# Ledger of designs, part 197: VH-VL binders against q9h9l3

Target 1, 176 residues: q9h9l3
Amino acid sequence: PRKMVAIDCEMVGTGPKGHVSSLARCSIVNYNGDVLYDEYILPPCHIVDYRTRWSGIRKQHMVNATPFKIARGQILKILTGKIVVGHAIHNDFKALQYFHPKSLTRDTSHIPPLNRKADCPENATMSLKHLTKKLLNRDIQVGKSGHSSVEDAQATMELYKLVEVEWEEHLARNPP

## First folded at step 10 (VH-VL)

Design u29 (framework fv_nivolumab)
Fold by ESMFold2-Fast, scan of step 10:
Structure u29 (fold): chain C 176 residues (1-176), chain A 122 residues (1-122), chain B 107 residues (1-107)
Amino acid sequence: as target 1 above (176 residues)
Amino acid sequence: QVQLVESGGGVVQPGRSLRLDCKASGFTFSSYWMHWVRQAPGKGLEWVAVISYDESNTYYADSVKGRFTISRDNSKNTLFLQMNSLRAEDTAVYYCARDTYEDFGSWYFDLWGQGTLVTVSS
Amino acid sequence: EIVLTQSPATLSLSPGERATLSCRASQSVSSYLAWYQQKPGQAPRLLIYYASNRATGIPARFSGSGSGTDFTLTISSLEPEDFAVYYCQQDYSYPLTFGQGTKVEIK
């Protein structure tokens, strides 16, 4: 049986005016929501904007953080050959410089049945916070200190489980 | 100093095979994703294939999928492209190119080889 | 697959003139666009990455701008060595794609 994990990454701003999104934390959970990986990651470039309101990353988290190359190797070992669930997961894969097979990728921001259950337009891109509140009656990303990538990964897996049977059947009949 | 050197190009008949090598020097080859990009005579650039630094991921352009295999040997600082079932349309200069590392979140080529010409003709 | 369309196909200009090259994407690539210069018999050379950042060693006369679907490469005052073919490349979505090129030639 093909194993399934959920991922959520936090990015900081690097490059001119902090326009480049660079990986600074990654959390991966298994099907049951148990944490498989959760590390702060040191970008190879100077951090211009910590984006703390969103990322939860502060300067102290970068002290002894795992260097990007090492963290990336660890993460890829976990993701390879598995079904990977994420929300707007293209951003996470881009930050990881990683090409995960589309057939093994599940993006909860682009699953029409999930939007339908949340009473949202099927083609709209809804935030993880909105879908989690509507479908799981749970508030995530609360407060002003930034998001928890563990909390986000756990919520993402639980959201996917709501449509898993229906969506896997759809993908088997309509391969990506 | 920091360079990529391709070799193995030549003239081959349709349906035959050819292997290209790309030797890296002056940088930590094992830390970089590596690409092959080709250019047909008088035409533009076409991305061909990529391999991750640890070989766990390979991806191919649809035009070469099932015929070409990208591989690497980090102990020898060498990138390979095995080309099978060659077609006239595969005639091109083949460049190996290094993916960016410093600006992760971006996929662009900061170092290129000189290229090696592959001509598929009868 | 994201298609990049460059215009014009050819720019015929004299040294000292300003060159403006366009690249349009079939869908938004945000700021994930790079520019390369290629001279006859040579490999491409990176000029600009992330829409507007000059690569190491690239002269200040080269600048990039734009976001979304419309991008511009500007050469403020052409030097003799700038007559070449220029390609844009998107790194927003896989597969990586290039534009068809714009040739900047002497008038």
Scores: ipSAE 0.006, ipTM 0.486, lowest interface PAE 13.3, mean pLDDT 87

Design u3 (framework fv_nivolumab)
Fold by ESMFold2-Fast, scan of step 10:
Structure u3 (fold): chain C 176 residues (1-176), chain A 121 residues (1-121), chain B 107 residues (1-107)
Amino acid sequence: as target 1 above (176 residues)
Amino acid sequence: QVQLVESGGGVVQPGRSLRLDCKASGFTFSDYGMHWVRQAPGKGLEWVAVIEYDGSDTYYADSVKGRFTISRDNSKNTLFLQMNSLRAEDTAVYYCARVYWSGYYTGFDYWGQGTLVTVSS
Amino acid sequence: EIVLTQSPATLSLSPGERATLSCRASQSVYSYLAWYQQKPGQAPRLLIYDASDRATGIPARFSGSGSGTDFTLTISSLEPEDFAVYYCQQYESYPYTFGQGTKVEIK
């Protein structure tokens, strides 16, 4: 309700030796953690490496996946004008070929108060899994079958809520 | 073996037109975004234009906008640059270049050898 | 348009020495920056993309670092074949732009 959403994307490997990260799934949740968008996305290029251990993407998911151009349009319509929360969110925006205003972007991998609450160095980049276990006492990204981008987006929103008041006040005094 | 081969360069008078072709082989041409980059003699690199993998979108440098048109024919594995109203400042070696993936750019991994365009009276 | 400024314009070094090349952007390009090597009469060759990822086939002596507006290309120990002109390029926004180049030449 507060014009805030959280996003998490999964990428597969395309291009030479699978070195390019191409968008293959995107999940977006609202402030309360309800799913607004969750689709498998078909890259325009041949998939060399599904990266299934991390992405959870398999060849079967690509059969009826939404083409990248269509998915991008749908996703950008949801993100536009909203505060977007993510973890290492620059990777997601890069995969979307999208620039979101810095003033409306919240990256839980770069919020010093969040690291402080987790007893981690303020300037370190901590994994979503670590912060979620330490601060929410929940296990995410469990097992060898790949990550759930819905689960990751939900955890990211909940992590941000722990520091929302403090961080929004900081940003109001120190605009990006 | 990935290859990009440019053709169509030459000497032309100001105000005239010239078309450059770039023939691709050794990869699935329709999976890649394609760019034109030029280099004036003894100078640095200047980006000219891009076309998406399916031809659906293009963008141009301000210096060529309205004069140059980038296009592609995926059935012929060929990229084109139609250059109209040529100026002395357009004198350069023109390279075609491939991106790793048109949906996610990771640098120009392959370049053609270039074709020289000289605009002179 | 985003302007990329490379420094120094010319770097004179001997084989075996470390080369450090700088590229500064007039506004943030995040990590959307590539480095290329060009030898006389040849097309450019991709070395680094996404600021720090080495392209396929590029020797480990080449490394890239930086984000935002300040970027560095490092060649840990120069080989004879490394004496060339190096360009940075941003792909954060259109038009794509290149730096003016740094020439690495034999002292």
Scores: ipSAE 0.005, ipTM 0.473, lowest interface PAE 13.4, mean pLDDT 87

Design u30 (framework fv_nivolumab)
Fold by ESMFold2-Fast, scan of step 10:
Structure u30 (fold): chain C 176 residues (1-176), chain A 121 residues (1-121), chain B 107 residues (1-107)
Amino acid sequence: as target 1 above (176 residues)
Amino acid sequence: QVQLVESGGGVVQPGRSLRLDCKASGFTFSSYWMHWVRQAPGKGLEWVAVISYDESNTYYADSVKGRFTISRDNSKNTLFLQMNSLRAEDTAVYYCARSDEYWYGDTLDYWGQGTLVTVSS
Amino acid sequence: EIVLTQSPATLSLSPGERATLSCRASQSVSSYLAWYQQKPGQAPRLLIYYASNRATGIPARFSGSGSGTDFTLTISSLEPEDFAVYYCQQDYSYPLTFGQGTKVEIK
């Protein structure tokens, strides 16, 4: 099988009234949850809203952050040719301005067997926090200091591993 | 400057065990996936096994699955191949090679000189 | 496993001639195909990765092309040191597999 990684990104608000979501941190972990990449990223546009309660990003993190263009190149080298696991991963790819092949993408927010194991409707979009608590008995995204993209990427990989055999077999029979 | 040096090869009887070592230098060993590839006398290349930089992933060719174990010690910059239940068809030069975690797939950019394993009665 | 078939088995050519080597995969490997050169008594040397990218230090006369199931290695004008065995390898999925090799020899 191909190499597999999990990704989670944090976004800050740029543009008018901070309504545009711009990449400000990216974490990538391997199959066992070890960190391959974790960097703060400086958006090309002025940050209007750090969204700290959710993103965990503060002004101090931007002082030595990697510029977006450089960070994007580094991240894409890691993702290219690998199976990439994420939760609502379209948002991460949009922030990266990147297209990843659908055949190599695994979105834990849209895997019916995973929802089924959590006693949730198969077609519902469940939060990462809910699925992690229900299936892994672990609390993530706790407190008011924002989310840890490392923690989220690790949880996402562990969730995928619960359905990996079943879902890979399904995808082999029903290519996306 | 990148160097990979295999050792541990020799003549061994069928059914016995042998361990191969590969000593790495000139690069950050702990950041690379490591492979074993073998070549029977006068034959082509056959991929044997791989281990990720952090030991979280291992994969084996079907011909060696259940008999061979790939492992590494990042503190010693050393890759290992434990070969059990050896057969005549395991006779080959064994190469270690590296692949980059961040590169396109598993392209083997540096290889060792190889160590000969002969399984004979 | 993905089977790679190389052709021809042997190319007999003279220095200065063009060599064209083929590698066909039993199923699509996208662009995850590499080419290696091996001389007698030596370890293989990486020439081309990701179908068409030259490895560091590889002369411009070596080029790779193709995608999916059909790949080609071209040596535009053979130098004496180019007479060797060439292997293709897919890194699309595990287990990794090599072709059986094409020997480029002096005519």
Scores: ipSAE 0.000, ipTM 0.477, lowest interface PAE 16.1, mean pLDDT 88

Design u31 (framework fv_nivolumab)
Fold by ESMFold2-Fast, scan of step 10:
Structure u31 (fold): chain C 176 residues (1-176), chain A 122 residues (1-122), chain B 107 residues (1-107)
Amino acid sequence: as target 1 above (176 residues)
Amino acid sequence: QVQLVESGGGVVQPGRSLRLDCKASGFTFSSYWMHWVRQAPGKGLEWVAVISYDESNTYYADSVKGRFTISRDNSKNTLFLQMNSLRAEDTAVYYCAKGYEDLYWSDYFDYWGQGTLVTVSS
Amino acid sequence: EIVLTQSPATLSLSPGERATLSCRASQSVSSYLAWYQQKPGQAPRLLIYYASNRATGIPARFSGSGSGTDFTLTISSLEPEDFAVYYCQQDYSYPLTFGQGTKVEIK
């Protein structure tokens, strides 16, 4: 099996005015889309803004949530040494406070062939929702209850698989 | 070998400012959360502030919030504490302390500097 | 903020005796509790982290136990170098807090 996973994180607002993004949920799927990890995560700081419209997180999810330090350790053990796929993945790594090697990172928001297949400008940053609709003919992030990080991680892996052969060949010739 | 060396301590009058520096060596400074912890003469330990490896997150004890600012320069392996509006109760030995394990965001301190004394006295 | 209360304030013991130090949290800190040793004129030294994990280089006579609100540091047989002040610390939530310390002194 491939040593590749896809990740999507949800963040809540902590700190002054709720402007600090703190990890509050993480989903990780394998190459086939099977869930390897999906936990609500308790930030160490007081949550000022749940950002529920976007995150899907409510106070009730924090009752039995995994404390940040434990969750971070579990997540990093899954990610270490693997190719990690995400959409605007730098935000996820920032929330995890983690440096993943660029050579093992695949960001579907910065893969020109994906945008080309979707009839979008190659250097534009397109949303996961738009790319998934155009290329997979599937609607995600539907409704007012917030996003599903499992759904987003699965969509992200499927999008990467559309350009995997082409992009891996490009990276082999043009290492980051 | 890991070393943390504090400097900048001294005697200052109430209401004035002082900056503490902590020079790190022997580990990848840019990968670790860094802390300031203080200890008043004959008293226990009090956590002061923390800064993340990338400077995106800082947290402060209520006793210093709005007066102290933690910062770092990863290119110089140096941690800073800018102390404004100093009070007699800020008199303490100030320790620079390294977070234990970056991958797990551990706020335990495996290495400490030897401390620098700040005396706020009129 | 989470308040950590250590007891007793002072333990007067002889070398070879067992020392049992308690730390009680005002609310649950799960297992996010560490223990430090401090000798006069020196910086603190990490002994135990995550309630029961011994730090690198720490002798086997030191052990930690507990979870939630009640924690214990045990020194199975005191050596002369173990007479010092011991602090517990929680890293469950900010601000990070320490207990007031327990002094282990020669009887």
Scores: ipSAE 0.006, ipTM 0.483, lowest interface PAE 13.8, mean pLDDT 87

Design u32 (framework fv_nivolumab)
Fold by ESMFold2-Fast, scan of step 10:
Structure u32 (fold): chain C 176 residues (1-176), chain A 122 residues (1-122), chain B 107 residues (1-107)
Amino acid sequence: as target 1 above (176 residues)
Amino acid sequence: QVQLVESGGGVVQPGRSLRLDCKASGFTFSSYWMHWVRQAPGKGLEWVAVISYDESNTYYADSVKGRFTISRDNSKNTLFLQMNSLRAEDTAVYYCAREGFYDYESGWFDPWGQGTLVTVSS
Amino acid sequence: EIVLTQSPATLSLSPGERATLSCRASQSVSSYLAWYQQKPGQAPRLLIYYASNRATGIPARFSGSGSGTDFTLTISSLEPEDFAVYYCQQDYSYPLTFGQGTKVEIK
């Protein structure tokens, strides 16, 4: 099988009233859950809203953060040619200003067999937190200090592994 | 009837320890995040600590980190605050408070207990 | 930590008058802001949560508004039992923090 990684990004609010989502942290883990990349990322625009409750990002994290253009190059080098797993992954790719081939993309928010295993409607969009609790009996995204993108990426990879064989067979018979 | 009742307050000397208890009744205690909030005489409210419903997560105010420990016993519907190395600045009425929604993280408090007074003096 | 600043410190009014209390956050707390009422010798009482939602049993004369950094608690017509200290509180991030309070006193 091709090399596979899981990704999760955190965004902060930039632009008018903080309505623009800009990349501020990215975590990438390998198939076994080992961290390949985890950096705070400095947006090129002024941060209006840290969205700390969700992102976990605070002003202190920006002091030595990697500038966006440099971080983007590092991240894309890791993702290129690999199967990339994420949850609602289009948001991560949008924040990276990046297009990853559909044939190499796996979105755990959009895999019907995964919902079936969780006793949820196959076409419903379930949160990462809910699927992880149902299928792995593990609590993630706990508290008000924001999410850990490492924790989220690790959970996402473990969820995909539960349906990997059947989903890869499905994709081979029904190419995107 | 939903109730929280604190106990264990009293007068203690600096450097000593004290444990506060909060007995819950009238709701499913094991489904809620629980907090301690304090108020020094004539002053405003200060958040102290929180513990998740399943005991997997705790958070503390910087002023009490390393000295206070929050814990709970879901089988007894009781919340605890173990207060070590007490200082004059810890003198306050201590309230236990329930986080607003069960089985969901919220951060507002309803109900509150009646409070228990802790006086640290020499 | 997020600092909440309440103004005015004291508001002297008569029954029947409108009270407007302000709470400003040092950074955005989105809508994660609650308001409490406290009377001498009593525990605080939740009035408003998530910026604008009235808690169970709270009279309609109490309303909350605002988002981001600027929040307002309004009491449309003061009743005698409304003379108390009011606190705002953010639950956007840890540590949770309260404003210093606004005392609403009878003129």
Scores: ipSAE 0.000, ipTM 0.528, lowest interface PAE 14.0, mean pLDDT 90

Design u33 (framework fv_nivolumab)
Fold by ESMFold2-Fast, scan of step 10:
Structure u33 (fold): chain C 176 residues (1-176), chain A 122 residues (1-122), chain B 107 residues (1-107)
Amino acid sequence: as target 1 above (176 residues)
Amino acid sequence: QVQLVESGGGVVQPGRSLRLDCKASGFTFSSYWMHWVRQAPGKGLEWVAVISYDESNTYYADSVKGRFTISRDNSKNTLFLQMNSLRAEDTAVYYCARDWEYTGDSYYMDVWGQGTLVTVSS
Amino acid sequence: EIVLTQSPATLSLSPGERATLSCRASQSVSSYLAWYQQKPGQAPRLLIYYASNRATGIPARFSGSGSGTDFTLTISSLEPEDFAVYYCQQDYSYPLTFGQGTKVEIK
């Protein structure tokens, strides 16, 4: 059977006016929520906007951060060949400059059975914070100093496990 | 021991240029974002510009964009403000200030110089 | 740009009294608000950052509170050296902006 991991990345703003999203932290957890990877990552371009309110990243985290090229190699070795779970995961893959096969990708922001369990419209895109509160009775992303990518990855895995059997069956009958 | 000392202020006619210097001592200047803030006589504080520790980022108030240039020389612990096309409205005491936090995205000024007066008049 | 409005413009009090100064933002600045003190002929001094955190060396009688658009600086018992002008400042977005100031003067 294929192994499954959950990922959550934090991005900072680079380029003109900080409009470009560059990877600055990545957390990966296994099926049970154990941390497999959690590193601050130094973008190759100068950081214009740390977006600390959302990312939790500060200038101090960049001092000993892993350079992007090295971090990307480490992350891709973990993801390759595994089922990867995330929330709005296309943003994470874009920041990693990586293509992951759709057949091995699970996006908790686009799983109709999960929305149904949360008493939300099946076709709506719900935030990770909302789904976690409704289905796990847990508050995440609390406070004004940024999110924990470890906390987000763990919540994402737990949410997927609620619908795993139903959703894997659906995907087997309806390949993406 | 931490100090900022401004210099270069004086009386100039409208349309001319002036450069202000700010000499830092007692801390690792190269690790801090630095600000210029001004205060017109009898009025409140107005933020002018900021520069990152590594010079990769600069931001300006709209009132000075295109006319003022903030720069620094980390080897000499000195911050500069090049002021071009000066107007009567630029008359103010100009303070250089150290950003309190060189980590994170907060911008607060914890150490200030004593200021240098720039008067733009006929 | 974000406009900060301070009230009152002038607060006349006696030593030992409590001072309460208000700062209102034209839009939410979350908790990204600081307070400064300025005495005549001197540079400003940072008092409070991130709405409620006291800067190094600032006496416990100074406290800040609030979030979003409404903020308060409180001086629990005025000392003679506290009679000064106080400015709020937001760092939520560029350009950084200051309020117009509140003067705390002796009655």
Scores: ipSAE 0.000, ipTM 0.471, lowest interface PAE 15.9, mean pLDDT 88

Design u34 (framework fv_nivolumab)
Fold by ESMFold2-Fast, scan of step 10:
Structure u34 (fold): chain C 176 residues (1-176), chain A 121 residues (1-121), chain B 107 residues (1-107)
Amino acid sequence: as target 1 above (176 residues)
Amino acid sequence: QVQLVESGGGVVQPGRSLRLDCKASGFTFSDYGMHWVRQAPGKGLEWVAVIWYDGSNEYYADSVKGRFTISRDNSKNTLFLQMNSLRAEDTAVYYCARGWLYSSGYRFDYWGQGTLVTVSS
Amino acid sequence: EIVLTQSPATLSLSPGERATLSCRASQSIGSYLAWYQQKPGQAPRLLIYDASNLATGIPARFSGSGSGTDFTLTISSLEPEDFAVYYCQQHDSYPPTFGQGTKVEIK
């Protein structure tokens, strides 16, 4: 079977008034939830807004952070040729300045059977936190210290595994 | 299966130098960041140094900065720690530890058996 | 640097009992805390990372919890092989730092 990984990224604000989302951390886990990659990433532009409440990124994380260009190369080597699972994954790919084939992309924010299992409308965009609580009975993104991208990637993989058989069958019948 | 084997420890006088080696096997060495962590007799763990998977970046604990040099030879699956200007406070078991795939990572999933360095007069 | 303080220094319990070990950080580290077990004459072994994620091959009796500054490692029912020293370690920021350790010993 084709190898599958899950990804979650944290972004900080750069550019005018911190309006640009720049990659500042990336976590990648395998099918079993083991960490394959987890690095703080130094954006090429000055950080205006750490967005710490959500990102968990603080100034101290930037001291030995991997420069964006180097981190991007490392991450793309892991993602290439694999099925990549994420939640609202287009934001992660945008921050990476990367295009992953749609046929190999799985977005847990846009899988109707997953929402149905959570007793939510099939076409609603539910948060990762909500789906994880409903379907895995696990609280993630707790407190005011920001999100753990490792925790989010692991939860995302476990959510996908709940619908994997159904969704892969759907995609085989309806190729993207 | 993953193995890390340290060597080069021994008894040395203050001000002298030692080089520690760590031989890796059972995984693609060139894909992982590598660390040295030490433990003084009867004391806790202290991080010493890290080197990136490709050798492009190195960082050191303040206590050893300027005296110790971490390096690696990916063709030989070997990690090194060159220790200069040794002090009594450097007496410890030195562990080689594996970081994460393609990153420094500060979580150590595999450790070597350790090698004892004793700095005494 | 971030200072980690573990308590108690020594925990004396019998096999079959629950062990609860604490680790407190001098500043918020989110959920970026790992736990290691070290037996006499051996290297440390990773048990938990990101506060609550069980490392590969670690028995289900081990669990971690907490966020911010207060963290707990729980061993639900002590086995003979669990009597060891346990260290917490923050992997939030450079430099990585360890707590001073908690020794779990037979009563």
Scores: ipSAE 0.000, ipTM 0.485, lowest interface PAE 14.5, mean pLDDT 87

Design u35 (framework fv_nivolumab)
Fold by ESMFold2-Fast, scan of step 10:
Structure u35 (fold): chain C 176 residues (1-176), chain A 122 residues (1-122), chain B 107 residues (1-107)
Amino acid sequence: as target 1 above (176 residues)
Amino acid sequence: QVQLVESGGGVVQPGRSLRLDCKASGFTFSDYGMHWVRQAPGKGLEWVAVIWYDGSNEYYADSVKGRFTISRDNSKNTLFLQMNSLRAEDTAVYYCAKSFWYGSGRYPFDYWGQGTLVTVSS
Amino acid sequence: EIVLTQSPATLSLSPGERATLSCRASQSIGSYLAWYQQKPGQAPRLLIYDASNLATGIPARFSGSGSGTDFTLTISSLEPEDFAVYYCQQHDSYPPTFGQGTKVEIK
């Protein structure tokens, strides 16, 4: 068994028309929900669209942000060798330009028993906000000032804990 | 503030049935998985069963599979253990225990009841 | 199932001494190990979870360490109320399993 962490990233729009999602904040929490990492990250490319309504990121956060290359190194040192939990986690790994082993990756948007407990179709992709409200009776991502990646990472870890026993047993019998 | 109170223990003949209740207070019962753990006189701790926060999944120790049934009533903050086909080796103090982690049946156990003694003898 | 073996079976010590209790797992459990204290006639009390995290209300003289298969509970300076039976428990995989216990008794 490996140690487990949960991650959530916020992205801003870079490139033509702001269509490229670039990492601009990353939060990592341990199994208990304690924060291991939470930094604003300066993309190597010009930010075209802050996507503030969803990301919560504003120009002021970039002034003292950690450059992408340095932040990436710090984040990967935390993730390597651990079971990493996330929601639609492929997007986070893409923004980090990182490929984590599938055997050590847990994506709460692709766990059928989690959807079943939320009374949702097993193979549907449900939002983190919806699953957290249905299963934890907790409201996250409230208002229009953007999301808290710490709050999202904490919620993601708690959601995984709901199915951890069942899902780890399933994965042991049916490796990805 | 958190309290778990077991009841229903007693002396019973082999082959008979007994039901244990555990009344919870001081936390949101419907948010946590609940367990039964037993301890035979002078022996160590043995996990018996778990039920998830919403009652959707149950797991049992091999020694009790097919004989014991764990259930819960979230509207009454009460956990149950129905024990059938009791054997002398089921003699133990039975504790109800709360999962540490929100929502799951996962251990460790942060709160335990006082325990209720079940004696199976002929 | 994962077997946990505690050693020694009994520690005979005096108040003020350091107690070191060991727990060994039959296979790697990462850091997913808890420690409990049980006094006669009482329910177990959680001391440590995730190998080294102190539970709420537990005095700082208790500490846990280890990972993989080898774990240690340390009581830096025994108080009279610390003489009890201590159990380790893995919370890595089902079924949850406990060690057989270490009794810490007055010399």
Scores: ipSAE 0.000, ipTM 0.461, lowest interface PAE 17.7, mean pLDDT 86

